# VH-VL binders against p60001: the designs that were tried, part 2

Target 1, 193 residues: p60001
Amino acid sequence: MNTLIDNPKAMASGYLAMAQMFSYPDADAWRRLTENGLVDPALGRETLEAEYLGLFEMGGGTSTMSLYEGQNRPERGRDGILQELLRFYEFFDVHLNQDEREYPDHLVTELEFLAWLCLQEHAALRDGRDAEPFQNAARDFLVRHLAAWLPDFRQRLEATETTYAQYGPTLGELVETHRSRLGDQPQKSREMQ
Short names: E, the ipSAE of ESMFold2; O, the ipSAE of OpenDDE; V2, 0.75 times the mean of E and O plus 0.25 times the DockQ between their complexes.

## First folded at step 1 (VH-VL)

Design e7 (framework fv_ersodetug)
Fold by ESMFold2-Fast, scan of step 1:
Structure e7 (fold): chain C 193 residues (1-193), chain A 122 residues (1-122), chain B 112 residues (1-112)
Amino acid sequence: as target 1 above (193 residues)
Amino acid sequence: EVQLVETGGGVVQPGRSLRLSCAASGFTFSSYGMHWVRQAPGKGLEWYAVISYDGSNKYYADSVKGRFTISRDNSKNTLYLQMNSLRAEDTAVYYCAKGPRYSSGWYLFDYWGQGTTVTVSS
Amino acid sequence: DVVMTQSPLSLSVTLGQPASISCRSSQSLVYSDGNTYLNWFQQRPGQSPRRLLYKVSNRDSGVPDRFSGSGSGTDFTLKISRVEADDVGVYYCMQGTHWPFTFGQGTKLEIK
C-alpha cells in the first residue's frame, strides 16, 4: 500500500473523500467533488444526481441499494446496531450531523467517524500522547460495523455501470489497509513486548 | 412567500376529461417533487400522485392509475394533472403540495395550494 | 395499501385543556433510510391543510410548542397540551413511507 494511505492522517483524508463521494450530490457537493478530482466535470452534476437517485433512492422497478448498515445487515436487529453506533459516538463526544436525513448507521456517518478517529490518532502521535484508545476504538468499530457489511455492499456496487462503482475498490482498500495497520488485538508499546 | 395556485377546476360530465394546473412560486420548483391530493365533499384527504423533481419518476394511487397522468414543465414552474374518464366519485377539491427536495426522503407536504374544485355531474 | 386508523374521530375539549389523538398504521413506517415518515396535518374550516409535524415529532416553522408528536413503528400520538380557540379543525396523520401515501380518516376537534 502507499505510504500516504498507511498513516492515520492520509487515511482520514481517504475516509473524508469517500464521505463526500457518497453524500447527496447537490451543487455544493458537486463543486467539492470536481475540485477534489473525485469526478470528471464533463460528467455533469445532473448525470451524477440521476445515478445517485437510481442506485440509492428511487429505483422505478429496479431494487434500490441501501447506504445504511442496518438495511445491509437484516439478519441483525437495526435497533441494536443503532444503539451500538450511538455508544461509540457518545463515548468520544462526537456530535454527528443534526440534519435529520442521516441516521447513525449511514455510510457517510460511519466514514466520518473513522476519519475523526484517524485524526485523533494522528494528533496523539504527533503530540507524544497515547494513541491506543483511538486505535482500539477504530479496530472495534471496523470489525463490528463497516467491515462487517462493506464486502456485500461493494460487490453489488461494483456490478453497476455507474460512477459510484469505481469507488467500491477504494472503500475496500481503505478498510483493509486500516485493519491491517491496526491488527487483531490492542496495540502494545515497544516497552511492553 | 412560497405560493401554489391551482386552476382548471369546474363542472364536467362523466366520461369527459379535465386538466388541472398548479403554478409554483417562491422556491426553486425544478429541485422539488410535487404531489396531487384530493378531498371529496365532507370527506378526508386522499393522496393520488407524485412526480419527481425532473419528471423521470411518477407514482399513482391504484384508483386513478391509467386515468390520471401527472406531469410538469420546469421551464414554466407548473405542475399538471390530466384527468381522463372522469367519474362521479372524482368530485373533490384538488390540492397540489410541495414534495421532496430531489430524493431527500423528505416527502414534505410543507406547502399546499388553495385547491381547485372539480365536480363531475350529469 | 397501508391503512391509517385514527382515534377518536371526534373530540370536544374545553379551552385550556389537553387533547390527544391516536394514529395506528397497518405496517411499520420505518423507511429504508431509517427515517419514520409519519406526518400530522391540521385543516381549519374552509382552509387548506397545513403540516404541523413531520417525521413523528419535528415541528414545522411557526407551529406552537403546545403541539407535540410521539410514537414509533405502528403507533403514534399527537398531543395538544393546552387547546386554544384557533385549534378547531380536522387533524390528519399521514404516512410517506410506503407507496401509495395514505392518510388517516381525520379527527375533528371542537371546543365545548
Scores: ipSAE 0.000, ipTM 0.438, lowest interface PAE 15.3, mean pLDDT 83

Design e9 (framework fv_ersodetug)
Fold by ESMFold2-Fast, scan of step 1:
Structure e9 (fold): chain C 193 residues (1-193), chain A 118 residues (1-118), chain B 112 residues (1-112)
Amino acid sequence: as target 1 above (193 residues)
Amino acid sequence: EVQLVETGGGVVQPGRSLRLSCAASGFTFSSYGMHWVRQAPGKGLEWYAVIWYDGSNKYYADSVKGRFTISRDNSKNTLYLQMNSLRAEDTAVYYCAKDEWYGYFDYWGQGTTVTVSS
Amino acid sequence: DVVMTQSPLSLSVTLGQPASISCRSSQSLVYSDGNTYLNWFQQRPGQSPRRLLYKVSNRDSGVPDRFSGSGSGTDFTLKISRVEADDVGVYYCMQGTHWPYTFGQGTKLEIK
């Protein structure tokens, strides 16, 4: 919240940067991360790839941490979470998941959707159109999805000795600043929890 | 114990207005979307309107769009349906129903009867 | 709009015998997530509807095991393995895959 500009265009940039950070660090991703100053080039791509795989994809035959909302909220049931997420995306005619391996509940997909909503809000405000549907959708999406599982996820992430740990606070600041700007009060969050 | 109690039904003339209310208890009302579903005499169920948990987004069936307005007051745990320009075809029992992510309409009210007659 | 067609319109069964109700949709109810949002509701005489099943085959809390759902794509079946007196009423299928949400016309179950 301290270093973030609380407007929709800046919020969209923040969400897209985090989506980039938590995507698999292939050659193109590595180039973008280093060009944008999100990682130190001296770390090396192979080191970042090893950290990603160790944290999220490999660990005793099972990943140590999941990047999927449904796996971070097992008591809710993943089918229901996927159903609700797809209703959000379909409502806005958004086709975010173009990668066969990505599920609707992947962290990157949820961050990209929030970025899209922020960009649509920005465009509506610029054009003198009604921004309320995008603001309302972002508020509901944050409360029902990302904000509901991010606190536990980031606690585990920040306990690691990886490059990714430093972006736990950044994810938290983005969500907290966005909710604050949308007028989402703690009372609503308590009742939804 | 989830309860939904509809009120406000009655007999009205064509072209008039009527407002239905649905009082909710036994769950955190402000956390769930709400629906209105109707049933004409001797006929099946028909969905008409939904409102999101915070009152922000609303959707209607084409047959009532522009005539019916769904709203809610979360401080009173109450859902409303404002029905304008009523027609004989609007004669039905009106149910409020709680939204649910896995399959819709997990709880229903007892219904309130609206009769549009000259 | 997606049209939901139920058959038969009316069904009379002897207590303890099985009953089957069919529901057919004009379009596939398989959503892009691979799930099928087909629900079954029961309405007893003079009472409000009650959800029995969601996503084809999942029973709501308090719904007896004698109720089961099956099907895929456009063809679905509600089965009652051993009909009891309390099962008298109208049964509705409903789709939540496509906007607007639509119900079947209903099937009346009576005891002979």
Scores: ipSAE 0.006, ipTM 0.460, lowest interface PAE 13.1, mean pLDDT 83

Design n10 (framework fv_namilumab)
Fold by ESMFold2-Fast, scan of step 1:
Structure n10 (fold): chain C 193 residues (1-193), chain A 119 residues (1-119), chain B 107 residues (1-107)
Amino acid sequence: as target 1 above (193 residues)
Amino acid sequence: QVQLVQSGAEVKKPGASVKVSCKAFGYTFTGYYLHWVRQAPGQGLEWVGWINPNSGGTNYAQKFQGRVTMTRDTSISTAYMELSRLRSDDTAVYYCATYRSGYPLFDYWGQGTMVTVSS
Amino acid sequence: DIQMTQSPSSVSASVGDRVTIACRASQSISSYLNWYQQRPGKAPQLLIYAASSLQSGVPSRFSGSGSGTDFTLTINSLQPEDFATYYCQQSYSTPWTFGGGTKLEIK
């Protein structure tokens, strides 16, 4: 699908919205989701929480989906994925928030990192600074991480009859637009190897 | 800091009921499922059930169905597990536990409540 | 219910040894397996989640591996504080079930 999100600032907003959508829907998260128009208040938080837990935590059987890249890519081995993700985050001095207990390969963490790269790209372009490091990192990160597991993840998500299913296409459009803008072949980088 | 604080030890006779509390600190109580796990002396861990503190919805292991009731009071961020028709083999340390991630694990545990059932 | 079986039920080892504990699920649980350490009189503490991911603050001598039905916890270069009981746990399907535990004892 075509998307209207073709600049880094708008792209960052999209990634942050998806990060919020796929975070556990506690009271603060629910307030933000309804205020931002991502979820109909009439749905009720209880329904959203039940859908989240059923899909991502407690459903069991083939209907259970992991929000972690490492579990969606068992052929690669999770330790390698985690170490590579940490290299990206540490290279840009992007540290996990001490108040938030998130794992490096969680979908939300990866979306927030992409949002951060887009915000830095936007600031660099606005200020006349070199945006290439952020563009190259985003290109490499998408190819090596999120884009590598999202297609199978979203196919499973979109087959569900849940509020979350409607955001499968949104995730895909964000990633597809971002990759198209940056190009699919990452520049070889010694710093990222 | 996230912390789960449980009520003190209980001594009960067979046939009685016990109600154990677990008070949550440092996070949004209604945002995360709370589980109960027990451990008989010298034995392993056994899952009892969970409660959704937002809705009050519950899921109990079949072994406890009909004897266990899980409730919560959102005004004081406290969950309760009540076990009725107590037997001597219900003697155990009862833990509450939760997690705040999208991946299901127990990264936060209460200190445990010893329930002794003896005649 | 998914049955979790641990082997051995106890193991005797010396400081500096490499110890491996096995855990088997009665059906595939993908990578929804966690490992906990429990010291006498204390609540269990998470060591490893998602079969192989090390919990923050846990020493790197602990590692986990496996997927599907067969899983292992490895402790490289055993330290005195590691003598405890270890439990695997599946979080794939409700009810969540634990292995019987493996007691790690001083030789």
Scores: ipSAE 0.000, ipTM 0.445, lowest interface PAE 16.5, mean pLDDT 83

Design n7 (framework fv_namilumab; at its last look DockQ between E and O 0.03; V2 from the best seeds 0.00; counts 0 for: pae E 4.4 > 2, placed apart)
Fold by OpenDDE, look of step 2:
Structure n7 (fold): chain C 193 residues (1-193), chain A 119 residues (1-119), chain B 107 residues (1-107)
Amino acid sequence: as target 1 above (193 residues)
Amino acid sequence: QVQLVQSGAEVKKPGASVKVSCKAFGYTFTDYYLHWVRQAPGQGLEWVGWINPNSGGTNYAQKFQGRVTMTRDTSISTAYMELSRLRSDDTAVYYCARVYDYEWAFDIWGQGTMVTVSS
Amino acid sequence: DIQMTQSPSSVSASVGDRVTIACRASQSISDYLNWYQQRPGKAPQLLIYAASSLQSGVPSRFSGSGSGTDFTLTINSLQPEDFATYYCQQSYSTPYTFGGGTKLEIK
């Protein structure tokens, strides 16, 4: 289905939905997923949990899948990735919850950050403020991080016979739509080159 | 005055290409997304795609993928929509429309460009 | 794609009447719905954005309501210049889609 969330506010919601989807499906998460229509209640939490653990925690036996960028980009080096991500977050005074063991390079963290950027963009536009800082950050973040490892991740995910496979295209399309919306470079930057 | 002014009517043969222009006045061209919407005679409205005049980024409806190209010239505040491999069902009035980014509504429309495709 | 369904497709009314036009989305679009008026031979004009916000310069007799999947455009005390075709449009996701339109005709 070629329905792509496009506007910043709605896009933020899309990212948050994906963040929920790729979070561990505990009882609370399951309630949210079903209430938000992301997962059919008929599936059962136990089934989704088993799939989550099999895919992302136990390696599924067929292919090793990780929800962490650093583990998906061994050639780049996880430490460097983490440092760069932290710089992104710090630049905007976004703090990770240490108590909840949020990792900078976890897919959920990256999705939530993109959602945050979209919301900031929307707020800036609404208030007549400059939205470019948020747009530029999102552009760079997507190119340097999420969009860099998502294609391969998606490919592996979609190859699985799990409930999660169907969300690969959704996430991929969301990210691609965001990239398209932001473009490669702002006009001002191009003129300076 | 804020307005969008489009190029004149076009008559094309099937298989040909058409390029419609849309020039912005009265506002900063690069600050607003520009969408294209078409309307066949006596029919409803159909979204074609949008362009970000600042970045050049585009998003096309799947229906037009591979046939439509949206571009812009910021120096003259003008956007272009080119549709190739024209067929009779492409006959329509083509509109450019500005979108308030935070409201995401088409608040300013061009006057429309009639494109007729006939053998 | 999100399908937008308007009802009725046409309506006849008199000056001074209250007119209501419905728009339904095939899935929830929150409040990402806009209403447009199109007069013959003219480009559409924005009336309502975000389901219920009145566009600047639009008469207060126009109002929009609804969220999720069901939306309504209401024209209180119909004026002669209001006889036109009205379209709803979802701005939730691409491709943006329009309702089939409602032609408001003079009785």
Scores: ipSAE 0.330, ipTM 0.777, lowest interface PAE 2.0, mean pLDDT 91
Fold by ESMFold2-Fast, scan of step 1:
Structure n7 (fold): chain C 193 residues (1-193), chain A 119 residues (1-119), chain B 107 residues (1-107)
Amino acid sequence: as target 1 above (193 residues)
Amino acid sequence: QVQLVQSGAEVKKPGASVKVSCKAFGYTFTDYYLHWVRQAPGQGLEWVGWINPNSGGTNYAQKFQGRVTMTRDTSISTAYMELSRLRSDDTAVYYCARVYDYEWAFDIWGQGTMVTVSS
Amino acid sequence: DIQMTQSPSSVSASVGDRVTIACRASQSISDYLNWYQQRPGKAPQLLIYAASSLQSGVPSRFSGSGSGTDFTLTINSLQPEDFATYYCQQSYSTPYTFGGGTKLEIK
């Protein structure tokens, strides 16, 4: 029997759009955000930059939200999270976020990796090649990483009165749709077959 | 039928080099990493290194750095492991093995190539 | 390098017995541990990956458990074809390392 066929190319576009949205809104990023319809040009870059800095870098002190998985999962050791993320990236020989200042556990880096996996899945399916390695990696990555910290991050984000708050639901929809198609079987909780 | 077929046994003198081949059948050669693992007679398994057949990228265990070279020929779906400056303690069965997934588990193994280094 | 210690080095058992093999890593490897079976004169075969996931075609009598540093392979009802050497292997980081092996022999 048939399994659900979803559109990995469309999901890749969604992940890349969110990666753009949560990147620092410098001049080039602002141009991409406005050209892609993610932000109203009338808002002004200065307003978006102020919101970014307030939410993620300044926040009024200790209430700042972190964009890093390791900082959103304090009961876990960040070093362990970083090692596991690097293990995924190294297997696929992907060089994500060419900026050396971005850590492997940054939201943007994790979104770009998921987009990359979706693009590789799309190419494999298009070419009649085995897509399973990309699907298995995405399934496990979602459960072990992004989906594990996104719900709490999203709840806090959606409580803000910022442009970023409106993309909490978008992040949730992307992750939920992706997991729904791939199944929800994390590596550590896999059952005996 | 997914399988890896290796070249035949080799006998070499100390100081020589040996080049073992591993030919892939039944899958897309460039889609999966290939590893080399050796086993000395009556001993356990020792990882030598891997090659990404798509990129040609390699990663070798530190103890073999400078003596091992892994290559591939995509036109004939064949990977090679060349070990130089052979010593008697390099005597072992050398296996190639495929990694299917990011778990880095060796799901398909070649039959092994016995390399004997003796004076 | 991550050292893998396997115990026991050998075990004698009869068909129908439950056999347990232990594997310990010198540092935490999460669940990135694989188990292999090797029959005399043959290449190793993958039994379990990611500590507890059965490889396709592996009988359900084989099971794996553990996380971090301590791992176990269990054969619930030993069959004649199960007499072989078993190896654990960490796939957490290079160089990938194997345990010393456990020889499972007929009593």
Scores: ipSAE 0.325, ipTM 0.744, lowest interface PAE 3.4, mean pLDDT 87
Fold by ESMFold2, look of step 2:
Structure n7 (fold): chain C 193 residues (1-193), chain A 119 residues (1-119), chain B 107 residues (1-107)
Amino acid sequence: as target 1 above (193 residues)
Amino acid sequence: QVQLVQSGAEVKKPGASVKVSCKAFGYTFTDYYLHWVRQAPGQGLEWVGWINPNSGGTNYAQKFQGRVTMTRDTSISTAYMELSRLRSDDTAVYYCARVYDYEWAFDIWGQGTMVTVSS
Amino acid sequence: DIQMTQSPSSVSASVGDRVTIACRASQSISDYLNWYQQRPGKAPQLLIYAASSLQSGVPSRFSGSGSGTDFTLTINSLQPEDFATYYCQQSYSTPYTFGGGTKLEIK
């Protein structure tokens, strides 16, 4: 388990590291993973790629795991989840403007958004600006989205014999640390400015 | 003191354009979206659109697409709404309003600008 | 577009009464529903956001409830200053539409 990550910049780094870990490991991504110490180079890119494809995309007719929130929460309905996620992204002017980007509810997209919120919080605090909008958004995004589906995802992931299994606890601790730092349930009142 | 101060009343002929200003005081202008909402005399509220003062990005209600332009000048913390090809049913008070948080609730409103389109 | 239907269009009540105002969305908007008060000749003023969260400075006799498609604003123990028109507004997706308003008349 990582040491306690308890400030916005460190939180952002943790989220970005996990976003990188759960991205498709093409040659450039593999290089970044090994250079950043996230994966042992001795494993080999082809091994990680095979695990990624077998686990998340193709299982040869067997059940696979999904990296998409909507597919992990069938009771909620994916279209509603996507609309809620796009609402967050629109407010903060985060665009899905590249064909290569994953859908809004992909684990990597959600992790990168949380990292971005943490970086904005950091910048606001550093500059003496109001950080509350970023903190509020992160708190609600976690409750409504990432923290809502991560426990079941982790349970399935940690039961596999893949390199990815070891990062289930890391994802969990990152989210729990972030929520603890933000607090559970603010009043949601606007303060005088 | 956080406030939005709008330009004064306008009287226009059908077919003309009007440009309403909204100046922000007491907060960082580029950190918060500004919306425009109008209210015809004796009627309810109608959303016109928003501008992100940081990026200059906009989003307009379809009803106004092609007739409304929202801009800003960050050096004087001022947003503008221009409505072209005016017609009598554009007669309304036009408000600017700030959104503080992702709930998109309008927490601070300007005093309103009456735009009258004469027959 | 998401249509917001507000009822009643007007209501008369006495000081001290409890009043409820309903707002219905044409599709689920989760809890992204805001309430505004507009006194005669004034700009609207935010009362409630996220269906039930009270804006700071708003008296505690105001409360909001609901989720999905059905929402309610409640005013407990009406005061003379509560004479106004009340609007609901969805902030779920653009265009951010308003209800038609409810005029509260103090008897």
Scores: ipSAE 0.299, ipTM 0.723, lowest interface PAE 4.4, mean pLDDT 87
ESMFold2 (binder alone), look of step 2: mean pLDDT 93; pTM 0.948

Design r10 (framework fv_refanezumab)
Fold by ESMFold2-Fast, scan of step 1:
Structure r10 (fold): chain C 193 residues (1-193), chain A 119 residues (1-119), chain B 112 residues (1-112)
Amino acid sequence: as target 1 above (193 residues)
Amino acid sequence: QVQLVQSGSELKKPGASVKVSCKASGYTFTSYAMNWVRQAPGQGLEWMGWINTNTGNPTYADDFTGRFVFSLDTSVSTAYLQISSLKAEDTAVYYCARLPYRGYGMDVWGQGTLVTVSS
Amino acid sequence: DIVMTQSPDSLAVSLGERATINCKSSQSVLYRSNNKNYLAWYQQKPGQPPKLLIYWASTRESGVPDRFSGSGSGTDFTLTISSLQAEDVAVYYCQQYYSTYTFGQGTKLEIK
């Protein structure tokens, strides 16, 4: 938990760690999770896999704790959410997974996109370029997507007696710190009226 | 080379069911979503929904819930549309169409399958 | 539900002349964050499946002849064929992909 560091490079690392944590814990993922200190090796991979399967559905289905934004916001209609997410990704021509296998509204995909925006913000600031397009996109994305469904999701997650429950607060701290740093105001218009 | 080939025409009585297939070749099946589009005789195009070819997760347009089921057999690169309790108003040409996951247009289409429901 | 309305329902144009097809959406399909119009045009010849011509309102699909152009923004869109060829006889459909997918009713283009 060092997610209180509120610079874009550190935020990107936090989002990538959470993307790793909420990915399916196959043998390669388990190795990375233990090497990076996100899980206790004494837990065992089989236990973590059982927790993942019990909490979340790997494929399409009727899980009560879905990792997909569209299934966590049924009142909005998933098609509209998917179209809006694709507009963000296409605007920046980002490749979020080399396989592009998951639907664009998966938690891991949204976390990876936020990490990408933070990395681009960091590079722009380092190079003396305009970081505002990445900052504005991150603010808009958080408000419209992740921050809109995360509070209810993490409340359910934190009520479980699983390894995943401890990362509910981490997700919340990342999103809250990021939003606090970006503010809720868009870039001020030259015309104030 | 890139091609979608659909099953042949069907003539069915009301109340029967039908299963239309759409076989992909010349590309990686799981890299593209599959859409279904209906066209009634002399009418325009009507989007029915899509299915994620990696996860098998379907999304249906509001008019196509209940009697319509999208499914896959990834081992043979084939998508399926099943229609149960057929009605006369289901008479149409049914198309499958490929969509990139970052989609902005359906770039490859099947030849269409005519389903006729009568008497 | 975004409703797409095309005009005219049918159009007869002489070879080599300009053909213009209009499409109106019931609400804006312009996404302000990326300044793109989520509108596509398709061509359907008798007995054939539709073919994608244009996406993002004005971007031609690979292999589509340059006589085809799309224009417009927000709610009002136009497909133009600058010099009609015999092979252009077809029904043309606009389609929004701003909120799900909805097609216009189609415009039948015939030779005069």
Scores: ipSAE 0.000, ipTM 0.466, lowest interface PAE 14.6, mean pLDDT 83

Design r4 (framework fv_refanezumab)
Fold by ESMFold2-Fast, scan of step 1:
Structure r4 (fold): chain C 193 residues (1-193), chain A 119 residues (1-119), chain B 112 residues (1-112)
Amino acid sequence: as target 1 above (193 residues)
Amino acid sequence: QVQLVQSGSELKKPGASVKVSCKASGYTFTSYAMNWVRQAPGQGLEWMGWINTNTGNPTYADDFTGRFVFSLDTSVSTAYLQISSLKAEDTAVYYCARGLYWGTYFDYWGQGTLVTVSS
Amino acid sequence: DIVMTQSPDSLAVSLGERATINCKSSQSVLYSSNNKNYLAWYQQKPGQPPKLLIYWASTRESGVPDRFSGSGSGTDFTLTISSLQAEDVAVYYCQQYYSSYTFGQGTKLEIK
């Protein structure tokens, strides 16, 4: 009965839950968060919204934590990061959520992409198709993008006294479990054997 | 077994156009990126760009914009390189090479297509 | 662009002897999160297409003989052939795939 986080379907669920958690908590998002047990209903949507705005949006000249990879890796230059992310998304024909108006390097977009790769891996394995392209993409994407900036982001997040701080460890566990499951080298496709 | 088979050599006059094909077999064509690499006589390897076989969208290196067009026919698992307004400096062997996606090495290569441009 | 520079341009080695080819990148191709170098080596024999030998700086491609090995990290890389065979006569290219793709100029390996 237990869902094991180290399989692709369970990992996809974990990434999607984190994507929901770090999305702006509008009425629909709040409903999903409370129904899925990610947030205590007694907290109230207004409190979660205030925490989100205070942490991730500008507050009258106060520095905020950025949810964007490019802002968390200023030494790399954001244009280069955006170009790399767009090439990953374009290769798999992944479209940004236009309604949410998110940039390619937003945490939510990167988490949704990883969830998508895990779902494609699951479907390929279930159907006896080649899962290797999805596994190799996830491995490289984690290394080049999410895992590269998540540790410093987490350190800052976990130092806050907010609902979001408790999900820093969850993000880290997802990334580490995913990397451990994928290993460190690409495997050749079944068709090449 | 994975194979990339390219079209035969071409001899063209300056100003003509050429279309090189690269037919893939032994794997799911749309699951892997196709790269194009040029090698002028006696020279090294030069990456020209890639095409996303899933979406059909091409990306060109800076030196290969304008006269160069990457395209696909997924129904026959074939990638194409078209060069218009041929110049003598385009004389080279053109290779297609498979990558898993952007940011990976090239594990399989076509045999190459020699394009000679001379009057 | 990352510039890849190989040395020497050409090398003559006797059969059974060790051949060493060097490759230097203008900036690091090591990614700290996975400790992987985005560096590959290709072999191109006369009249043939390039063939992948080594990827991730030191991982030998399936079917490549044990005498081929890759080493190095960051900006300095080496391809070693421990006991040269006649079939190893070729031009060898290093490639970075850390930021786009660039190749070294090639090292021509010949028998003395």
Scores: ipSAE 0.013, ipTM 0.569, lowest interface PAE 7.7, mean pLDDT 86

